# VHH binders against Probable histidinol-phosphatase: the designs that were tried, part 21

Target 1, 306 residues: Probable histidinol-phosphatase, of Schizosaccharomyces pombe (o14059)
Amino acid sequence: MPISSHSHSGQFCLHAQGKLEDVIQEAIQQGFQSFSFTEHTPRDRVEDLYPEELHLQPEDLFKTFDEYVNEARRLKQNYGDQINILIGAETEYIRPESVELLKSLNTKYNLDYFVGSVHHVNSIPIDFSPELWQKALQHVGNNPEQLFIDYFEHQYDLMQRLHPLVIGHFDLICLFAPEDAKEVFKNSKSVWELIQRNIKYAVSYGGIFEINTSAFRKGWKTAYPQQRLLELMVEQGAQLTLSDDSHGPHQVGLNYHLAKSYLDKCGITSLCMIEKGPDGNGTVVKNVTVDNVWSKFVGTNGITNT
Below, E stands for the ipSAE of ESMFold2; O stands for the ipSAE of OpenDDE; V2 stands for 0.75 times the mean of E and O plus 0.25 times the DockQ between their complexes.

## First folded at step 6 (VHH)

Design r17 (from m3 with S100T E101D Y104S; framework vhh_7mjh_2; at its last look DockQ between E and O 0.01; V2 from the best seeds 0.00; counts 0 for: pae O 8.3 > 2, placed apart)
Fold by OpenDDE, look of step 7:
Structure r17 (fold): chain B 306 residues (1-306), chain A 120 residues (1-120)
Amino acid sequence: as target 1 above (306 residues)
Amino acid sequence: EVQLVESGGGLVQPGGSLRLSCAASGFTFSSYWMSWVRQAPGKGLEWIGRIYSSGSTSYNPSLKSLVTISRDNSKNTLYLQMNSLRAEDTATYYCATYDTDFGSHSFDYWGQGTTVTVSS
């Protein structure tokens, strides 16, 4: 019975597909026992809009988010007897001030949790395109080590300020990184120290790191995070959860078979499933076995490689 | 079965314009956002741009000034207008159903492509 702690829909995300209801129906069809809605948080600055959002204003994003939460609640009411549904959000952390907005959203909507993700370094998107990644690199003097340092500093700041329950795609900075740039993991003690720091900190407050299978459809041989980082997480006592980071029904559970293999390779036998806390307050984390997660998994997405 | 068929490629002089078409079938075209990509000889795949189901577009910053993507849902057709073509725009052009992961530039389905050659 699979789980996903991170997902999106085309209804509320411009670069995704399908209705939110279609997403949850697919999850149910595949035999998911737990599925989290985690649409992106809105941004309040025009300069932070992505190219695909240029026809919008910040207020449009907030409206969309409002509609998302309402729809998510409706769906939870309608489908909650069939599947555990969490209503969260993935962070858009662009600068320290972003946290104020995030907290306000949490107050307003009483979200179950945040997926703590960093998509920007020095306010430049690092996961939109190779070109923007290069722009981010250029911003730091074409120094890959510095770019990675800044990324993990952003991540650390987000964690310190918000304590997101789930740490999203830990090594997203690598998505568009050339191979030579990724050598920082081998030759930069500074970067490694920051990685260790961030993992340790997340563990200290009860953060959970997601195994994010979207990496596979992006051409990775592993999920997020890469093996060396995953091993370090495990060594540090990290708890792990599974996410498809699906952007539509067609990606629900996508490449979970590859994730299984990856987890097996790394000797991981347990994952964390997020549930609502007692009396509907907060969240609790339950351990589930890897075998259980892949039991009764009937969806084709879970066994189909993209 | 999903099918994408590109057309409109050919030989064009530098500075010229060209409009490519992509005929889609086998899926609800209007519900999908679509992308154009290209591959120059000896080079990797380059993302050109995307058009959402809403009609909004996103472009590769390097190509934004040169290209316009549009769609006609009634015809299940995707278009790529290219202007001020340069020799470096010589490539095989593909339409694709985009993998809906932001920034991944991965694709579910491709056509066979149409070749554009820019030469004097």
Scores: ipSAE 0.012, ipTM 0.323, lowest interface PAE 8.3, mean pLDDT 91
Fold by ESMFold2, look of step 7:
Structure r17 (fold): chain B 306 residues (1-306), chain A 120 residues (1-120)
Amino acid sequence: as target 1 above (306 residues)
Amino acid sequence: EVQLVESGGGLVQPGGSLRLSCAASGFTFSSYWMSWVRQAPGKGLEWIGRIYSSGSTSYNPSLKSLVTISRDNSKNTLYLQMNSLRAEDTATYYCATYDTDFGSHSFDYWGQGTTVTVSS
């Protein structure tokens, strides 16, 4: 019975589709046992609005997030007998000050957990478009190694100060990297020392790395993280979970058959499922077998008729 | 009370080298990203670079070949090594928890600065 630790909906995310209720209904139909709502956190400066949000004010983002939490709680009450639902958020770490905002949101809403994601480096988006990725590269003097160093230092700061339970798409910085930058990534001793530091740190506080299938729909041959990173995580004793990072019902469980093949190739037999604690306090992390996660999965998203 | 005290400024000939120091107190220095910023007479602020708590650095690309930032966490001290100094490097140099590369934000501390004058 499948799980997803990371999702979005068109109701609360401009580049996504469908209502949050449509998303959870699709997860139920596909046989999911656990599904987390993790909409993006609001940003408090006009400069932090994504290009798709330029018609909005930061106050609109906070209103949308408030509406998200209310709807998520309604859906948990209505569907919680059919599927395990957790209510969290995906971080928007833009600068060191962002962590104070994230803590304030957690205090206000008592979220179940964060997906700790870095979508900006030096306050420039790195996963929105190739053009903005190139702007982030230009900002550091066209030195890909420096861009990667900054990314993992930002990730480390987020880890140290927030302790997000789930580490989102660990290597997102590579999404729009051209091939020459990917070769720099592969070969940089400095970057790989930071990667090892970040993995070790997350392991030390019980952080869980997501296997995020959205990479497949972006043309990758692997999920996030890439195979070499996933192998290093396993060697370091990391805990792993699964997500579709769905942006609408059509993406729920998308490419999970590819994720199964990827995990089998890497020899992974166990994943983590996140549940609400027995008193309704905090979260509990439960090991589940890969066989159990794919049992009763009836989703066809990403499957061809050939 | 958080304190940042720069030192090591002075008069230097063109082509010379200088090392600035920043003594930090009143906070857990080893946990903070630190930066150097300078202001030439009559000019705006110019970000020089930052050093992460790990010791990794990130520099203003126009200055990268001229400067090296380092830290000694056991002495709570930040350093800026400058080489091949030119007249345009004349400025007041500040250490800070403020990092203008991210834009302004509300929780920065600055030192009083140390003045470097490059002239023959």
Scores: ipSAE 0.582, ipTM 0.846, lowest interface PAE 2.0, mean pLDDT 91
Fold by ESMFold2-Fast, scan of step 6:
Structure r17 (fold): chain B 306 residues (1-306), chain A 120 residues (1-120)
Amino acid sequence: as target 1 above (306 residues)
Amino acid sequence: EVQLVESGGGLVQPGGSLRLSCAASGFTFSSYWMSWVRQAPGKGLEWIGRIYSSGSTSYNPSLKSLVTISRDNSKNTLYLQMNSLRAEDTATYYCATYDTDFGSHSFDYWGQGTTVTVSS
């Protein structure tokens, strides 16, 4: 009975595949008990378009998001009796003013929750390509410590002003970090103080950290967050959830077998599942055991021999 | 009402040092990012740096070795320490709060500025 608190479809994301309906049908087929739709939030400036979106206008992103919410609500009506469906969004925090847009979207759509993600530092994308990660590094004078400081300060601003229920892929800034930058990340007292602050702050408002398995398909030996960070989260009493961050039907539950091994290695026996409250009012967090999440799981994507 | 009042400007010799202050009132200073921005006569605005609520800083790389930004939350005061001043540092210096964007002109509130003149 697996869960996923973070997903995308090719119908509403240019770098994903498949229809939103195909994604939920795959989740049902694999025996998921809970699955959240969390398409990317729109952006209101041309300069905030991703490289793949340069043929679009900001107005197109708002139209796409509106179509997403309408389709997600149709699917929840049609499939909600078979699987717990949440309708949320993954944030784009590009600049401080981005938070006002996010608040406006929630006022308009009454979303179940946000996955609070930071994909940009100083408005420059850091998870799109190694080339753009280098551009973000150049912007701060080729100082990796400064880039990490800015990333976690942006994350903190998002946390303070929005209180996203789920904290998305906490250490995403490390995805394209070269070996010398990884050494800085490991050794910077300043960076680790900000990391500890952010974890403690999210815990204080009931924020839940996702174990995001997309890191495996991107070549990582762990999910997000890396082991040292996961251990710190556990030490600080953080609640954890599970996410496939699927970008199409073929990625639903992808590498969950690897996630199980990772959780077992770290001694994690409990996760959080997100549900609608009684009579469909509000959003509720429920503790589930790791054993229950993997119970009757038909899909075993990412199985290895050892 | 948010108020930012800069002080400490004046005439300074080349190679000298100067510390600017910005007194903040009308908001919870300790919770907000603060920035320093300058404008030389006849030139555009140039972002100097930002200090986060934590005390961590982010500087314009072109100016990082010449300036230090600090804050004293108990006094609601922001500081800019400048060393090895040159004629090119002659400018009006502004403090600002409530970043709306990551750029030198993208703030909700600005002070009136304090003038620094570097000359012999």
Scores: ipSAE 0.744, ipTM 0.896, lowest interface PAE 1.1, mean pLDDT 91
ESMFold2 (binder alone), look of step 7: mean pLDDT 81; pTM 0.803

Design r18 (framework vhh_7mjh_2)
Fold by ESMFold2-Fast, scan of step 6:
Structure r18 (fold): chain B 306 residues (1-306), chain A 119 residues (1-119)
Amino acid sequence: as target 1 above (306 residues)
Amino acid sequence: EVQLVESGGGLVQPGGSLRLSCAASGFTFSSYWMSWVRQAPGKGLEWIGRIYSSGSTSYNPSLKSLVTISRDNSKNTLYLQMNSLRAEDTATYYCATYSEFGSHSFDYWGQGTTVTVSS
């Protein structure tokens, strides 16, 4: 019975497809035991709008997020008896000032948890296009080591000030990294020390690292995080969860059969599932076996039982 | 109330060095990213660099060889060491909280300290 701790819909994300209800219906059909709605948090500046959002104002993003939370709560009421539904959000940490906005959203909506993601370095998007990744690199003098340092310092600030339950796609900064930058990532003592610091810090407050399968559909041979980082997380006693980072019903559970192979290769036999506590009080984390997650998984995206 | 007070500016000869200080109060300085920004007469703001709460630094590539940013959390003080100063480094230098891409989006600014490079 699969799980996903990170998802999006075309109803509330311009680069995704389908309605939120279509997404949860697909998760139910595939035999998911737990599925989290985690749409993007709004931004408060025009300059932080993605290229696809330039026809919008920041106020429109806040309205969209409000509509998301309302729809998610309606769907939890209607489908919560069939599947464990969590209502959270994926952070947009563009600059340090973003954290106060994130805290205010949690105060207003009482979200189940955040997926703590960093999609920008020095306010420049690093996962939108290779061209913008190069712009982010140029901003730091074409020094990949400095770009990685900045990324993990942004991630650390987010971790320290928000304590997101789930750490989103830890090594997203590597998505558009060319081969020479990947060599710097592998060999930089300074970058590796920041990585170790961030993993230890998240472990210290109970943060859970997602195994995010969207890396496969983007051409990676592994999920996020890459194998060396996953091995380091295991060595440091990190807890892990599973996420499809789906951008529509057609991506629910996508490439989970590849995730199973990756987890097996790395010797991972346990994952975390996120639930509401008794009577809907608080958010609790429980261990589930990898075998349980793939048990009775229906469809082409995972291993099905007969 | 957040307060930032810059000091250490003045007249310096070309090729000289200066160390600017920024005294911070009214917030938990050690938890904040700190930046230096400058504005030459009649020009826009130019970001110099940032220091993270951890002590890691990030610099404007055009200025990296000329400047070093440091902090002393026990004294709530931020420093900017400048070397090999040129006439074009004549500017008002500002201390700011939180660094980001671009120069107009800082939370808090000091009043500035003026550096004039002239012989």
Scores: ipSAE 0.366, ipTM 0.717, lowest interface PAE 3.4, mean pLDDT 89

Design r19 (framework vhh_7mjh_2)
Fold by ESMFold2-Fast, scan of step 6:
Structure r19 (fold): chain B 306 residues (1-306), chain A 118 residues (1-118)
Amino acid sequence: as target 1 above (306 residues)
Amino acid sequence: EVQLVESGGGLVQPGGSLRLSCAASGFTFSSYWMSWVRQAPGKGLEWIGRIYSSGSTSYNPSLKSLVTISRDNSKNTLYLQMNSLRAEDTATYYCATYEFGDHSFDYWGQGTTVTVSS
């Protein structure tokens, strides 16, 4: 009875595949008990478009998001008796002004929750390509410590002003970091203090941290967050959820067997599932056991084909 | 009614030091990232650095060794300490907010002028 608190489809995300309906049908087929739609939030400036979006205008992103919410609500009506469906969004925090746009989207659509993600530092994408990561590093004078400080300060601003329920892939900034930058990340007292601050702050408002399995398909030996950070989260009393960050039906539940091994290694026995409150009002968090999440998992993602 | 008022500019000799102040009112100063920017005569705008609400800083790499940004949230005041001043540092210096209005730097003060000359 797996869960996923973070997902995308090719219908509403240019670097993903498949229809939103295909994604939810795959989750049902694999025996998921809960699955969240969390497509990317739109942006209101041409400068904030990703490289794959340069043929679009900001107005097109708002139209796409509106179509996403309408389709998600249709699918919840049609499939909600078979699987717990939540309708949210993954944030695009490009600059501090982004938060006002995010608040306006929640006012308009009354979303179940946000996955609070930072994909840009100083408005430069840090998870799109190694080349853009290097551009972000050059922007701060080739000082990786400054880039990490800026990343966690962007994350903190997002946390303070939006209180996103789910903290998205906490250490995404490390995805394209070369080995020398990873050593700075590991050894900087200043960076570690910001990491501790951000974890403590999210815990204080009831934020939950996703164990995001997309790191495995990108070549990592762990999910997001890396082991040292996950151990700190556990020490700080953080609540954890599980996410596949799927980018199409073929990625639903992908590498969940590896996630199970990672959680077991770290001594984690409970996760959080997100659901609607009484009478469909509000969003609530329910504790579930790791054993329950992997119970009756009918997909191949929980089983090695040796 | 956001208001930013810079002060502390003036004439200084090469190699000297100067501390600029920016008095903020009309918003919750402690919650805002604050920036310093400058404009030299006949040149474009140059970003100096920012200070986060937490007190962490981020500087223009070309200026990092020459400047320090700090804040006093109890006084709603932003500071720019400048050391080893050169003739090239002659400019009008502005403080700015990051999140008020349509653009990150919509709210700027009138500036304070620094002239580095013997």
Scores: ipSAE 0.547, ipTM 0.809, lowest interface PAE 2.0, mean pLDDT 89

Design r20 (framework vhh_7mjh_2)
Fold by ESMFold2-Fast, scan of step 6:
Structure r20 (fold): chain B 306 residues (1-306), chain A 119 residues (1-119)
Amino acid sequence: as target 1 above (306 residues)
Amino acid sequence: EVQLVESGGGLVQPGGSLRLSCAASGFTFSSYWMSWVRQAPGKGLEWIGRIYSSGSTSYNPSLKSLVTISRDNSKNTLYLQMNSLRAEDTATYYCATYDSEFGHSFDYWGQGTTVTVSS
């Protein structure tokens, strides 16, 4: 009875594959108990388009998001009796003004929740390519400590102003960090003070940290967040959820067997599942056991009878 | 209601130092990011740096060795310490709630204080 609190489809994300309906059908086939649609939020400036989106206009992103919400609601009506479906969005926090756009989207669409993600530092993408990560580093004078400080300050601003229910891939800034920058991350007192502040703040408003398995397919030995950060979250009483951050049907539940090993190694026995409240009103969080999440799970490439 | 008032500008000799202040009122100063920006005569705005609500800073790399930004949240005051001043640092200095590094307009900024560096 697996869960996923973060997903994408090729129908609404240019670097993903497959239709939203194919994604939910795959989750049903694998025995998922809960699955959230969380496509990327639109952007209102041409300069905020990703390299893959340069043939588009901002208006196209808003049209795509509207089509996403409509399709997600249709699928919830058609499949909601078979699987718990949440309809949310993954934030794009490019600059402080991004938060007002995010609030307006929630006012218009009444989304179940946000996955609060930061994919840009000083408006420069940090998870698209190593080349753009280096551009972000050059922007701060080739000082990796400053890049990490800016990342966690952006994350804090997003947390304070939006209170996203789920904190997306907490340490994404480390994805393309070279070894010397990783050493700075490991040893910076200033950076770790900001990390501790952000974890404590999210805990204070009921924020939940995702264990995001996409890190495994990107070559990591852990999910997001890395082990030291996960241990800190546990010490601070943080609530945790599970996400595949799938980018198509073929990635639904991908590497969940590795996530189980990681959770076991860290002594984690409880996760949060997100649901609609009684009679479909409001969004509520309930605790589930790790053992229950892996009960009767049949992964298509995690070929484990769990 | 929101007011930002810069002070501390004046004439300074090359190689000298100045500390500028910005008194904030009408908003919860402690929760805001604050920036310093300058404009030399006949030139565009140049971002100097920002200070986050926490006191962490981020600087224009071209100016980092010249300046230090700090804040006192108990006094609702922002500071810019400038050292080793040169003629090219002659400008009107503004404090603001956001900065142009992100490519956006300022929500609030003050009237400015003028710094003149000459022998």
Scores: ipSAE 0.493, ipTM 0.797, lowest interface PAE 2.4, mean pLDDT 89

Design r21 (framework vhh_7mjh_2)
Fold by ESMFold2-Fast, scan of step 6:
Structure r21 (fold): chain B 306 residues (1-306), chain A 121 residues (1-121)
Amino acid sequence: as target 1 above (306 residues)
Amino acid sequence: EVQLVESGGGLVQPGGSLRLSCAASGFTFSSYWMSWVRQAPGKGLEWIGRIYSSGSTSYNPSLKSLVTISRDNSKNTLYLQMNSLRAEDTATYYCATYDSGEFGSHSFDYWGQGTTVTVSS
């Protein structure tokens, strides 16, 4: 029975599709054991709006998030007997002050957990478009090593101050990196030291790294993280979870057959499933076997999930 | 409570070097990102660079060949080493905490009083 620790819907995300209820119904139909709603956290400044959100005000994002939590709780009440539903959020860490907003959201909503993601470096989006990635690179003087250092320092600040349970798509900074920048990523001792530090730090507080299959639909041959980083995580004793990072019902469980091949290739036999503690209080992490995750998974039975 | 006190400014000849210091107190210095910012007479603020709690640095690309930022967490002190100074480097230099790196600009939570550097013969 598959799991997903990271998802979105078109009801609460402008670049996604479908209603939150359609997403959970699809997960149930595919035989998911556990599925987390993790819509993006709101932002409190106009300058932090994505290009697609320029017609909105920050208050609209807070209203959308409130509507998200209410709908997610309704769906958990209605479908919770059929599937384990967690209600969390994917962080928007744009600047250090973002963490205070994230803490206030958790105080207000008592979320099950955060997916700790960094989508901005020096407040510039790095996963929205190749053009914005190039602007982020230009901002640091066309020095990709500096951009990678800044990314992992942003990630480290988020880790230290929030202790997100799930570390979102660890190497997202590489999504739009051209080949010469990827070469710097592979060869920089400074970057490698920061990667090692961040992995060790997350492990130290019980952070779990997601195997995020959205990389496949974006043209990658692996999930996030790439193989070298996944091997380092295993060496460092990191715990791993599975995420489709779905952006609509049509993406629930998408490319999980490729994730299975990737996990098998890397010798990974155990994953973490997130659930509520006894009597519905607290968030608990349990080990599940890879074999268990793929058992009763009907979404790819005898066909490619494409 | 929080105090940032810059020192080391003064008159310097063109082509000269100067090291500025910033003494921090009233907060856990070692945990904060620290920045240097300058303001030339009648001009806006110009970000010089940042040093992360770890010691990693990030510089304004226009200035990176001229400056080095360092920190001594045991002394709660931030440093700015400047070389090959030009008349255009005449400015009041500020240390600041919590550099957010906003697109097109930077925002900071705490500022020092500034120390003045004048580059002239």
Scores: ipSAE 0.566, ipTM 0.816, lowest interface PAE 1.8, mean pLDDT 89

